VH-VL binders against UPF0111 protein PH0637. Designs and how they scored, part 2

Target 1, 226 residues: UPF0111 protein PH0637, of Pyrococcus horikoshii (o58371)
Amino acid sequence: MIKMQVWKKLFAKSPFKPLIRHAEVVVQTVETLEKALDSWARGDYENMKEYAKKVDDLEDIADKIKSELRDSITSKLLMPVQRTDILEYLHMQDKIADAAEDTAKWLLIKRNLDSIPNDIKDIILKMGKESIKAAKLVYEAIKQLDNVLESGFAEKEIKKEYKIIKQIEEVESKIDGLDSKLMEIVFTSELDWKDGLYILNIARTLSNISDKAKDTAERIRVLMNK

## First folded at step 1 (VH-VL)

Design a04 (framework fv_amivantamab_arm2)
Fold by ESMFold2-Fast, scan of step 1:
Structure a04 (fold): chain C 226 residues (1-226), chain A 124 residues (1-124), chain B 107 residues (1-107)
Amino acid sequence: as target 1 above (226 residues)
Amino acid sequence: QVQLVQSGAEVKKPGASVKVSCETSGYTFTSYGISWVRQAPGHGLEWMGWISAYNGNTNYAQKLQGRVTMTTDTSTSTAYMELRSLRSDDTAVYYCARDSYEWFRTGYYGMDVWGQGTLVTVSS
Amino acid sequence: DIQMTQSPSSVSASVGDRVTITCRASQGISSWLAWFQHKPGKAPKLLIYAASSLQSGVPSRFSGSGSGTDFTLTISSLQPEDFATYYCQQANSFPLTFGQGTRLEIK
């Protein structure tokens, strides 16, 4: 309560609102990647390439927002939470979009997918869909963090935040499980080594999306305690 | 095949209300918002407002505040724009366009898919 | 409200020409600007978003540049299908606002 009264007196706006804006672009980036993955799995190279380009464009937008936020935060004299905590949160959140861009770049390397089994494609598509859930949960988490601040760190709002963080951790665990299954199939399959490297790098960069979402959730815990 | 299909042309008397629909298909409706834009004869494009299909949040142009209402129906993936107390200068082609599902930075990644437009004529 | 002003209001050009359209915001909008192409009887088409990002499916002869208050749309080699009215639009803050439009017509 006291914290809320002090912050209302000193600050016109929540420090988390620009982070919410950045998170929305991150969600759009991952959603666009999923469309690239759907086209990829169908062997539709031209549409996949188109969506991959849009992933690159959206990641560039996320970087522009990140740069603007860094400049804005650095130039301010007073902040209700530590600048380093906000910047570290922003860095982790932005890495989610970076992972999506990396995945799109790997998709572009191979045009003909006839040698890639459908069961491998299916697992990769499942990983992609779960990655969207992770990105959307990060967006919900940063929005809920704004509610925690506005409430003066009320127990009810803190509990809602922890539930969202737990859901992010659950999604990451599910993606990790899918990745492990994919690794076993690739390792025991008759794929040539180049196809194996191709699939493993797609899986690694997809897993990075949820890994960075989990890292972002850990940074939310830090911001929530300030 | 992302598509936005609008309801047909309307002819109204001054003081009446009009409600235009925008049926969407080919994408996850709740992942985007809808902006409404109009163009009066001989004039440029004018933004009217925006609605999130994600949470129903709206933002309206100040000139239209109090006369316009935007809604969504998630079950039918349809957006609606109702304009009340019509005047002759409300005569325009009205467009819906797919936009960001959050109010900030709306339009900047794309009013990328547009409805075909709905001509609304207001005359006495 | 942020006012968007385009220059020129009209331009005549020939196929193969390089065409430049400018847009000025009444206050800083960072890179939050989009460019649209509009043809009579059709819906507007997004060309450029975030000042310089080319929309999927739009030919590479279209490019955007600028930041802050001054922005430019360039068509490097004009094609017959490019004759249209072009609009800039700021997405920095509500209400969203469009420029008055630039009519590109055949010389």
Scores: ipSAE 0.000, ipTM 0.449, lowest interface PAE 14.9, mean pLDDT 85

Design a05 (framework fv_amivantamab_arm2)
Fold by ESMFold2-Fast, scan of step 1:
Structure a05 (fold): chain C 226 residues (1-226), chain A 124 residues (1-124), chain B 107 residues (1-107)
Amino acid sequence: as target 1 above (226 residues)
Amino acid sequence: QVQLVQSGAEVKKPGASVKVSCETSGYTFTSYGISWVRQAPGHGLEWMGWISAYNGNTNYAQKLQGRVTMTTDTSTSTAYMELRSLRSDDTAVYYCARVPDYLWSGEKYYMDVWGQGTLVTVSS
Amino acid sequence: DIQMTQSPSSVSASVGDRVTITCRASQGISSWLAWFQHKPGKAPKLLIYAASSLQSGVPSRFSGSGSGTDFTLTISSLQPEDFATYYCQQANSFPLTFGQGTRLEIK
């Protein structure tokens, strides 16, 4: 548990420092999900289950950081940025970890992993790898936003931030393309209905990781515009 | 200090509508949602619904769906709850309560600050 | 809907007593449980959130414990102002639901 005095010290430097800490845990959550997906693709239910539990543990840590941040931010008298904008940012960033947790929960629904075709598993693994890129880009974006603030909103630093936002949008677009290809394969395959439902929900929750990363990038634009 | 102040007591006839207000102060209105809870004489607490002051999203108790409307006015930091087609069993004390709405997952909805309550009496 | 069941429905106690109230959820709610104190003519007051976290301004004699489906509220040394009705409430999902209440009465 992170005490109120720690948050006050962090805000003395920049209000974005605690958001960077939260983003770090979000990245770790998505990276752990990737390990669960690797075990899943190999048909290793036991190791998949262990990584899925670790995803839950990390989401719990992210959630506790979010709760402490919420209380600290709303208790501050003055901040250089609107409190509601910071809370909206935090909410979107946390939704990335929520999507990872949802994906892990769907993975656990099925024990017999051999019935899932390798071409479907391959696309889901690619979506997972791209989701890590999205989470890491969000981490880079919030770190760069801290540089924007420390520079006094210098044009050079703002331009660097927009480049990162564009990269997040490109990753989201790539995941959308993978999801479309997956839907085509599922629709044309002889998959039973339960496996179809299982795969569609994994894909939906997995694509939601990048959707929420893009939403988080939109919140950064709001924070940069004062 | 955080404070929620509700409108005064109402006496209504069956079939009428009532609109209760909840004026807030001491915090950023749009950072929280408002839940409405009522208590009929001799009964326990009953949750009626929730509204986000950020985006106006609502969630209503199923038994009140179609009869209740919750709204907010950001310019006055005020929440409203309107209950239509009143019945004698709608006689209750109605409360508004503050809830964190940046937790849009539907989990962890704790009501930490409450209004003083509004008595609504429905009688012929 | 998640049903919340409290026991006992009423308890008689004296000042200085240790009082325990229990609450059971019809399905798992993790730690998403709150406890309220309600006195006639006043609004409910949040005492405990997240099953065991004491709300700011609430006396330390109040404590909560439990997870999953079984929860407990304890008052370690009852004071005169503690005679009231107590409610548990699940904060896990909509619709939010309350227990039926436990009335704490003077013995």
Scores: ipSAE 0.000, ipTM 0.415, lowest interface PAE 17.7, mean pLDDT 85

Design a06 (framework fv_amivantamab_arm2)
Fold by ESMFold2-Fast, scan of step 1:
Structure a06 (fold): chain C 226 residues (1-226), chain A 118 residues (1-118), chain B 107 residues (1-107)
Amino acid sequence: as target 1 above (226 residues)
Amino acid sequence: QVQLVQSGAEVKKPGASVKVSCETSGYTFTSYGISWVRQAPGHGLEWMGWISAYNGNTNYAQKLQGRVTMTTDTSTSTAYMELRSLRSDDTAVYYCARSYGEFYFDYWGQGTLVTVSS
Amino acid sequence: DIQMTQSPSSVSASVGDRVTITCRASQGISSWLAWFQHKPGKAPKLLIYAASSLQSGVPSRFSGSGSGTDFTLTISSLQPEDFATYYCQQANSFPLTFGQGTRLEIK
């Protein structure tokens, strides 16, 4: 209430509304991937395949929003933040959806899902659920960045943003820990080597979701400090 | 577990005002918006407006502009919708819903029946 | 404002049937469409978002398809708990608008 709505006074249209919309589709993409993972863990190839297709559809939608926003950001109007920093943010946020699509593609490579041990499936499902939390925190972060700018970089709004960034870092750390546990199980088990490669690639692409979420949060730090 | 709990039913006379509350739990209140949707008996769903719990920005349906006010109280994780100058055609069940990216509604309150007698 | 039109207004069906409900937008909304189930005395429940994405906890017999202006909700094998009114909602722009609803009734 105390601070002026700086962004609205300078511009009729905020670039953050399309970025928030893009982040929403990214969340939907990761949530849909979790449903594919749930079907995968149950040995349900057909439902897993349907959810994997939906992940692809959502990534296409994210790309359309990205293209539209990229074109609108080339406006020559003055902005309180650098245009290139906004474009780098968008690029990182979009890579979260890319990682989800990559994971879905790896799931589809194997049709006989019964050969994968349940302890491995359990850890991968946990990584999937934490990935949803990472994506939702990115969505929260971009909405809070809109608040930071509208408040004229008020200290209380900046503090809220840093709290969200820290939560994203904590989720990435938790996923890293799950990945390490999964690696131990894979390397000490009597898994067929092809199943090992399959699982390792699923884990790598799942870990990339939180890695890209963390990279997106780092772009927010840059936007707040310039 | 995400939950939205609304205040109880109200009976009002034409010209009065009503204020419905929506207390939320199970998620970070300021990370989502709240939309208000109503349904008159025998009619479909009608969107009334949206408020951001993160910055207090609002967007109201044009037909309600000037009669509706939406607010939030972050300390209690509660959203409010006040409708003034009530008419008999405002008789409806009023719902609050968590706004997912401003445009989707993933969790809803149980509804509050507001009856305006004429 | 974007006008949403559903067809049919009412459907009578039996358990095990395949049911299809359509929704048309008066202008292009890409994939920005949601489907809701509404039962008497209860709040609406989100079934599908982004035209085809199944909401968490919703049975896989529900599916959505379409883009642009024409959208479809399909229930592949109707269950007793599925008898309800179904609404589409455009999520493209403010003001948000709903279809008039399709009542799914038991035969």
Scores: ipSAE 0.007, ipTM 0.449, lowest interface PAE 12.4, mean pLDDT 84

Design a07 (framework fv_amivantamab_arm2)
Fold by ESMFold2-Fast, scan of step 1:
Structure a07 (fold): chain C 226 residues (1-226), chain A 120 residues (1-120), chain B 107 residues (1-107)
Amino acid sequence: as target 1 above (226 residues)
Amino acid sequence: QVQLVQSGAEVKKPGASVKVSCETSGYTFTRYGISWVRQAPGHGLEWMGWISTYSGYTNYAQKLQGRVTMTTDTSTSTAYMELRSLRSDDTAVYYCARDEYLGWPTFDYWGQGTLVTVSS
Amino acid sequence: DIQMTQSPSSVSASVGDRVTITCRASQDISSWLAWFQHKPGKAPKLLIYAASSLQSGVPSRFSGSGSGTDFTLTISSLQPEDFATYYCQQAYSFPYTFGQGTRLEIK
């Protein structure tokens, strides 16, 4: 109950401030996944396992915040934007943390990576680093949206927001390019089928982080039109 | 250099509230969370709760939930811990400590401590 | 809650002695254990994190070991400044919990 009152107070200041708080936890989740990936690439299973567990904990925190925010958005709370649009945004933003959790679960499946070529590990690590950039840009985008609202939708602030959205799209495109290169390496190398399945699922869930970041940016365009 | 500086000693009556501050410097405030730990005379260390300086998310020790509130002010790089409905067994030295939720080290820098005495 | 049981509750030792303090978790905490030194009138000091990693600036005579549920802190050659109370702490999950402490006294 005390958490509901805190969120209602924050919503009274701006519909976007609670979303900013949720976005911060999403960034922490993706940053922790990158630490898991760094340990994974070095063959440090125990440290990777510890970071993977922390990713799970942070995703649980993000999901709890999402539930609290949903409970705090009532018909009796006056808001300058549509509640449905806020909930749609929150759902997309939370899916970024879900994708990070999915990736961590795949990392835990295999202890010995001696059979995995270093060029494959390098590309996956690069995908992880770009995923952090995508998550941070989503955080910057929702913060800038709060500035847009505070300015009364001033042209200058709107332009700054569209610049951030474009940067998110560029990062997603770069990750897609890395994923394509990874597919080429997997198909041209003599990789055991189980190792192939393992790597492909890691790449799929990593790519999904930036895909959801791009989806979240599209939701910001909807909020900008209200 | 990293420093955590706490507010001064407090003497309170049972039923009152106390709010302890922890002003940080020498690092980016939002990079690390803050845990609060207390030690009653003749007892060991007891964790009270943790707050994210990024998200504002808090996690409180169950026995204190409902009586404790942790907050932060990013503009002053300061964390606060308020304890309500004080009892004589809340007499303790209260510490804030920098706490990296997602990495190491944990509690690598501490405030100097704030003595809170609750007497009737 | 994860319960941390520390032993012994106190130990008397002389300068130059090897001292071992143990800590047991009620469940598997992997390597998410830290050790702290606490002296009267001062804030606690982090000695060891991740069960076995030495914090910067801490003398090499301090070492940690263990994984899962059983952990040890060792001081290989006790110095006068090492007389203090030592605490283990699990950082695996909330709520964070401490052992009850081991008071290291001069013999």
Scores: ipSAE 0.006, ipTM 0.438, lowest interface PAE 13.5, mean pLDDT 86

Design a08 (framework fv_amivantamab_arm2)
Fold by ESMFold2-Fast, scan of step 1:
Structure a08 (fold): chain C 226 residues (1-226), chain A 123 residues (1-123), chain B 107 residues (1-107)
Amino acid sequence: as target 1 above (226 residues)
Amino acid sequence: QVQLVQSGAEVKKPGASVKVSCETSGYTFTRYGISWVRQAPGHGLEWMGWISTYSGYTNYAQKLQGRVTMTTDTSTSTAYMELRSLRSDDTAVYYCARGSLDFWSGSYEMDVWGQGTLVTVSS
Amino acid sequence: DIQMTQSPSSVSASVGDRVTITCRASQDISSWLAWFQHKPGKAPKLLIYAASSLQSGVPSRFSGSGSGTDFTLTISSLQPEDFATYYCQQAYSFPYTFGQGTRLEIK
């Protein structure tokens, strides 16, 4: 691992700085997925396919960073928080990128996109844009956690952190609401059964992005209380 | 103002190594990858490789695998490309360019280039 | 590796002419194609990305089209500063590859 020493130096200054770097790639993965969704909604299969490929590339990069960070966290590295808590946080944060990759894989299954009603596409696009907000809020949350540590756990910084965590929860609730509306439309629409399964799986994997963002926020609470 | 500034021209003997630098400014260094492209006299553009300024992940052109190393120094927002075991056919102008992935704006192309570094390999 | 082939290898034209340059990929690259202008002594300049998107600051006489394996760069009314070598480049997958170039010369 030629980059292990760089990660160890970052961990020595703050346990959260390497996690911030990983979070940046996670945001990039979700933003690229949204570009795939935009192309998908326009019926542009070829452009969608390209963005889906880029999502896979970004997830591969995120996974490599995760592996490097995991290897850099040794029993000999002194840090103010438990290694197990750091590793569990990293695992949850990486699952956000996994969910984005799963969504991209589902998009690629169908070649003819014109059989999907625009109302369904519109809700999926809204879910995608909210998913970007969730990922960006996770990035903001881990950055703010670094500020909490640097301030010596000042109440002002802790309050900012809880506000961000609450915003993540609100975005997840919004996406749940959109998913519920989508289910009603799918159930009452005259969709081919394969198109129904296609849409339901896209919605499920897309919802998982915010679900994993919420799980990641719960891990932040654990890190903040150590 | 986005700018990529490369190190000056080099003259090397066959078998030597050369290390070209690419100092960046005017943007967040870790947001964009860096590609390296060269052009030999009388030939077309040839992609050499790409490096993630964020993770350090590299991908090199097959013919250069084993001879080229790309690195970055985030503290100085500088990318480096080292080419070893130089041959006369490595004589070229070497360019760095903001890479294929811009995570915030969605630009994936080489949109800003350094001025180029002439590397001459002669006996 | 994905091979990019340009046609023609050279073209002679006059100011005001409509010029068309084509690029063919050895496999489907969707719309992940860029066009560059390269003049001696200068760095390459990005003209078109994503096959058809005009780069900021590039004159509107330049346009790109195509998808899959066949792509076209068009200059609607050639200007004196447009005499240069033009390259297509696929950004579909690593390693990125350029076409051999099309030299646009004064007639």
Scores: ipSAE 0.006, ipTM 0.439, lowest interface PAE 12.5, mean pLDDT 85

Design a09 (framework fv_amivantamab_arm2)
Fold by ESMFold2-Fast, scan of step 1:
Structure a09 (fold): chain C 226 residues (1-226), chain A 121 residues (1-121), chain B 107 residues (1-107)
Amino acid sequence: as target 1 above (226 residues)
Amino acid sequence: QVQLVQSGAEVKKPGASVKVSCETSGYTFTRYGISWVRQAPGHGLEWMGWISTYSGYTNYAQKLQGRVTMTTDTSTSTAYMELRSLRSDDTAVYYCAREILTGYPDYFDYWGQGTLVTVSS
Amino acid sequence: DIQMTQSPSSVSASVGDRVTITCRASQDISSWLAWFQHKPGKAPKLLIYAASSLQSGVPSRFSGSGSGTDFTLTISSLQPEDFATYYCQQAYSFPYTFGQGTRLEIK
C-alpha cells in the first residue's frame, strides 16, 4: 500500500500531523453543513440538497483517511505515544464528521420547508454556527498538541491547550442551552407531529457535533498525560 | 480545466517587498493546498513553503522564515506570496503549484506560469 | 535538510535512445520522490510521483524506479519533445528539496 507508506512517513515526523490533516477535512465537512442549513432556512431545497451531497462526499473522504491512518497505526510502527490513545482520538474526531453527515440526511427527508416556523429555523442556524466553532476549536487543539510535543511538553504550551479544551466545553454548553430552548418551542408550538420529529432529530444530530468535539477534547487530555 | 494564473513580472530595489498572486480555476480551491517554488537564474528549483487553502496553516522554508508570508482569499480562489526585505539573490522566477490538501500523495500536479521578480539597484 | 544529488549534470542523446538519470538522497526517503520536466519559459511538469507512479497524461516511455536513497528516471525511446532539464524532488521532510537538475541535450 503506497497510501500506508505516506501516512507512516507523516507519523515519523509527529504522531499528530496526520490527525491535523484529518481535522482539516472534518472542519470543512461542518462548514459545508452550515451552507446546507442556510439554504434549508431560506426554503431553498435544491441548494440544500447540493450542499448535503457535498457533506456526504467530505465525510466519505474523512472516513477513508481515518481507515488509512488506523491501518498505519495498528502496524508495528514505533510511536512516542500509545497507539490505543491515538486510535481513540481519531475515532472521536471522525465522529464529528459522522454527526454532520447524519444532520444532512435528516435535512433531506422533508421537501416542503415552509411548514417550519422561522423561530425554530433561527435556533437551528445558531446551533449550526456554534458547531462550526466547535469543529474549528478541535482543529486548533490538535495543532496546539503538535506545539506541545515540539516544545518538549512545556508548561506554557500545555496551558494553551487546556484553554482551547475549555473553549470547546463552553461551546458544547451553549449548544445544549439552544437545544433546550428549541425543545420548549417545539412542544409549545402548533407543529404537525412529523415536523416535530424532523426538527428534534436535526437538533439531536447537530448537537452531536459538539458532543463529539468535547469527546475529542477529552482524548487530547489523555494524549498529553502520556 | 485546471488553471493557475500568476500576476505579472516585477522589478524591485533591494529592501523592498513583492507580493505575487496565483488565481486558480477549474477545481474546488479548498481541496488543494498551494506551494511556492522559485528558480534563480543559473540555479535549480527551491521550495519556499506551502499554505492550506482550507485552514490557512502555513509551513515555510527556514531560510525564508520571517521574510515570507503566504495567504489565501477563498472568495476569489487566489493565493498570495509576499517576500520582504528583498536582496539581489531573491531575483528568480516564482511559481505557485497545487498539492492535494488531504489524502495521498503530496505532489505538484499543476503549476502557475511563473512570475519573474528582478531585484536590482 | 535532505540533499538531492543528480547524475549526470548533462547528457547528449539522439531521438530513439534510452536515457537514464539518477538521483541520490542524503538519507532514506522511502518512496517520497517525484520527477519533473522543465523547459525554458514554461513551468515544471510532473512526470513521476511516489518514485514509480506515472502521472496521468505522461507518455509510457517515462518510468521511475528506486526506493530509500537511490532513484532512477528512464526514458525508454527518446522523442524530440523530451529535450529538457529534469529534476528530482523529495517530499519526505520539510523543507522539500530538489536535485540540481540534469540537462538533456540533442546530440
Scores: ipSAE 0.000, ipTM 0.403, lowest interface PAE 16.8, mean pLDDT 84

Design a10 (framework fv_amivantamab_arm2)
Fold by ESMFold2-Fast, scan of step 1:
Structure a10 (fold): chain C 226 residues (1-226), chain A 124 residues (1-124), chain B 107 residues (1-107)
Amino acid sequence: as target 1 above (226 residues)
Amino acid sequence: QVQLVQSGAEVKKPGASVKVSCETSGYTFTRYGISWVRQAPGHGLEWMGWISTYSGYTNYAQKLQGRVTMTTDTSTSTAYMELRSLRSDDTAVYYCARDQGFLEYSYPDAFDIWGQGTLVTVSS
Amino acid sequence: DIQMTQSPSSVSASVGDRVTITCRASQDISSWLAWFQHKPGKAPKLLIYAASSLQSGVPSRFSGSGSGTDFTLTISSLQPEDFATYYCQQAYSFPYTFGQGTRLEIK
């Protein structure tokens, strides 16, 4: 931990700025998915399709950034933390964007959106808004991790980081609760079975956004233990 | 030789639009982002926004959101900044600057190469 | 937005003097700070990045220090070509923000 301060004197550049920039694209991907979900909920297939395509484009950008960062991080340059831990972090962070892309792909499968009840649409929209919160908290978490390392693992900075991790866990728990409520509505409603399958897959992929955000936060815990 | 060369000075009326170009050379265009920074007479430097030369992803200063558009042409290694609905307080020297892109982990985390600047005067 | 405040706003010095300029961020920006030199009619020039890393080609009399919220640029032995305006800039988070500038003038 104390070794990090020695590293900072020798290597002034933060190893986390590329990860922070990748996180910014991940946030934009999830925010764009919310626009697709808003159009979806209004029964606007054409606008939903346009936003879903933009989600695909942003995820492709995030994936390309990940590929280049992966190659750069595996260089022979000295790093204050294990390369494998950083690569596992990057992998989990990128999976957030993957989950957003998967959700957009499920949205596109159905053209007649009027057959989906408004109470189901409302819960899906709430899950989408919470997913944005999860992605933004991951962005704050990676920025705060840089502060932890810069401070030599000062108690104050560690405390701030754990607060953010706890908030990510709380958001994931809230999304799980919304998913459970949605399941109850789906199984007690007169929804067509194909619409049920459609909704359940949208909910699953939306839940994966927060699940991967939580996994990313666990990777931060690992990085803090080095 | 790494260079960023901007288009020449512009004089515009209030309400008009201006488009400044930034032609780059001496490096792989798509490996670095481009930021735009301006300075009004008697004032300090103000960041306007950033564009990824690789993907076209942009982030604009909130004050300019809705009035600014940043684009790139990879075939000519050129970045563009268009500012619409010009006001007299948009009179400034506009700079493009090379910033570390998302793809170059080892490169400087700062604006290391700047264009020469483009004076945009907004007057009636 | 992260607010960057420089001190002093101006300083008068003689060739050979040691000059220090400070920069304060409104929140913790770790080491994500750069220093620029700006002369009238010219583009800004990068001096220091990552708070303390000297840009290639910049004289060793320039040095940067600090982390978190408080940063310092030092010129150990002022030369005639160093009279200029100096700006700090945070690259921690969008939107990037600059300090208001410090004007270094001949005494």
Scores: ipSAE 0.000, ipTM 0.446, lowest interface PAE 13.1, mean pLDDT 84

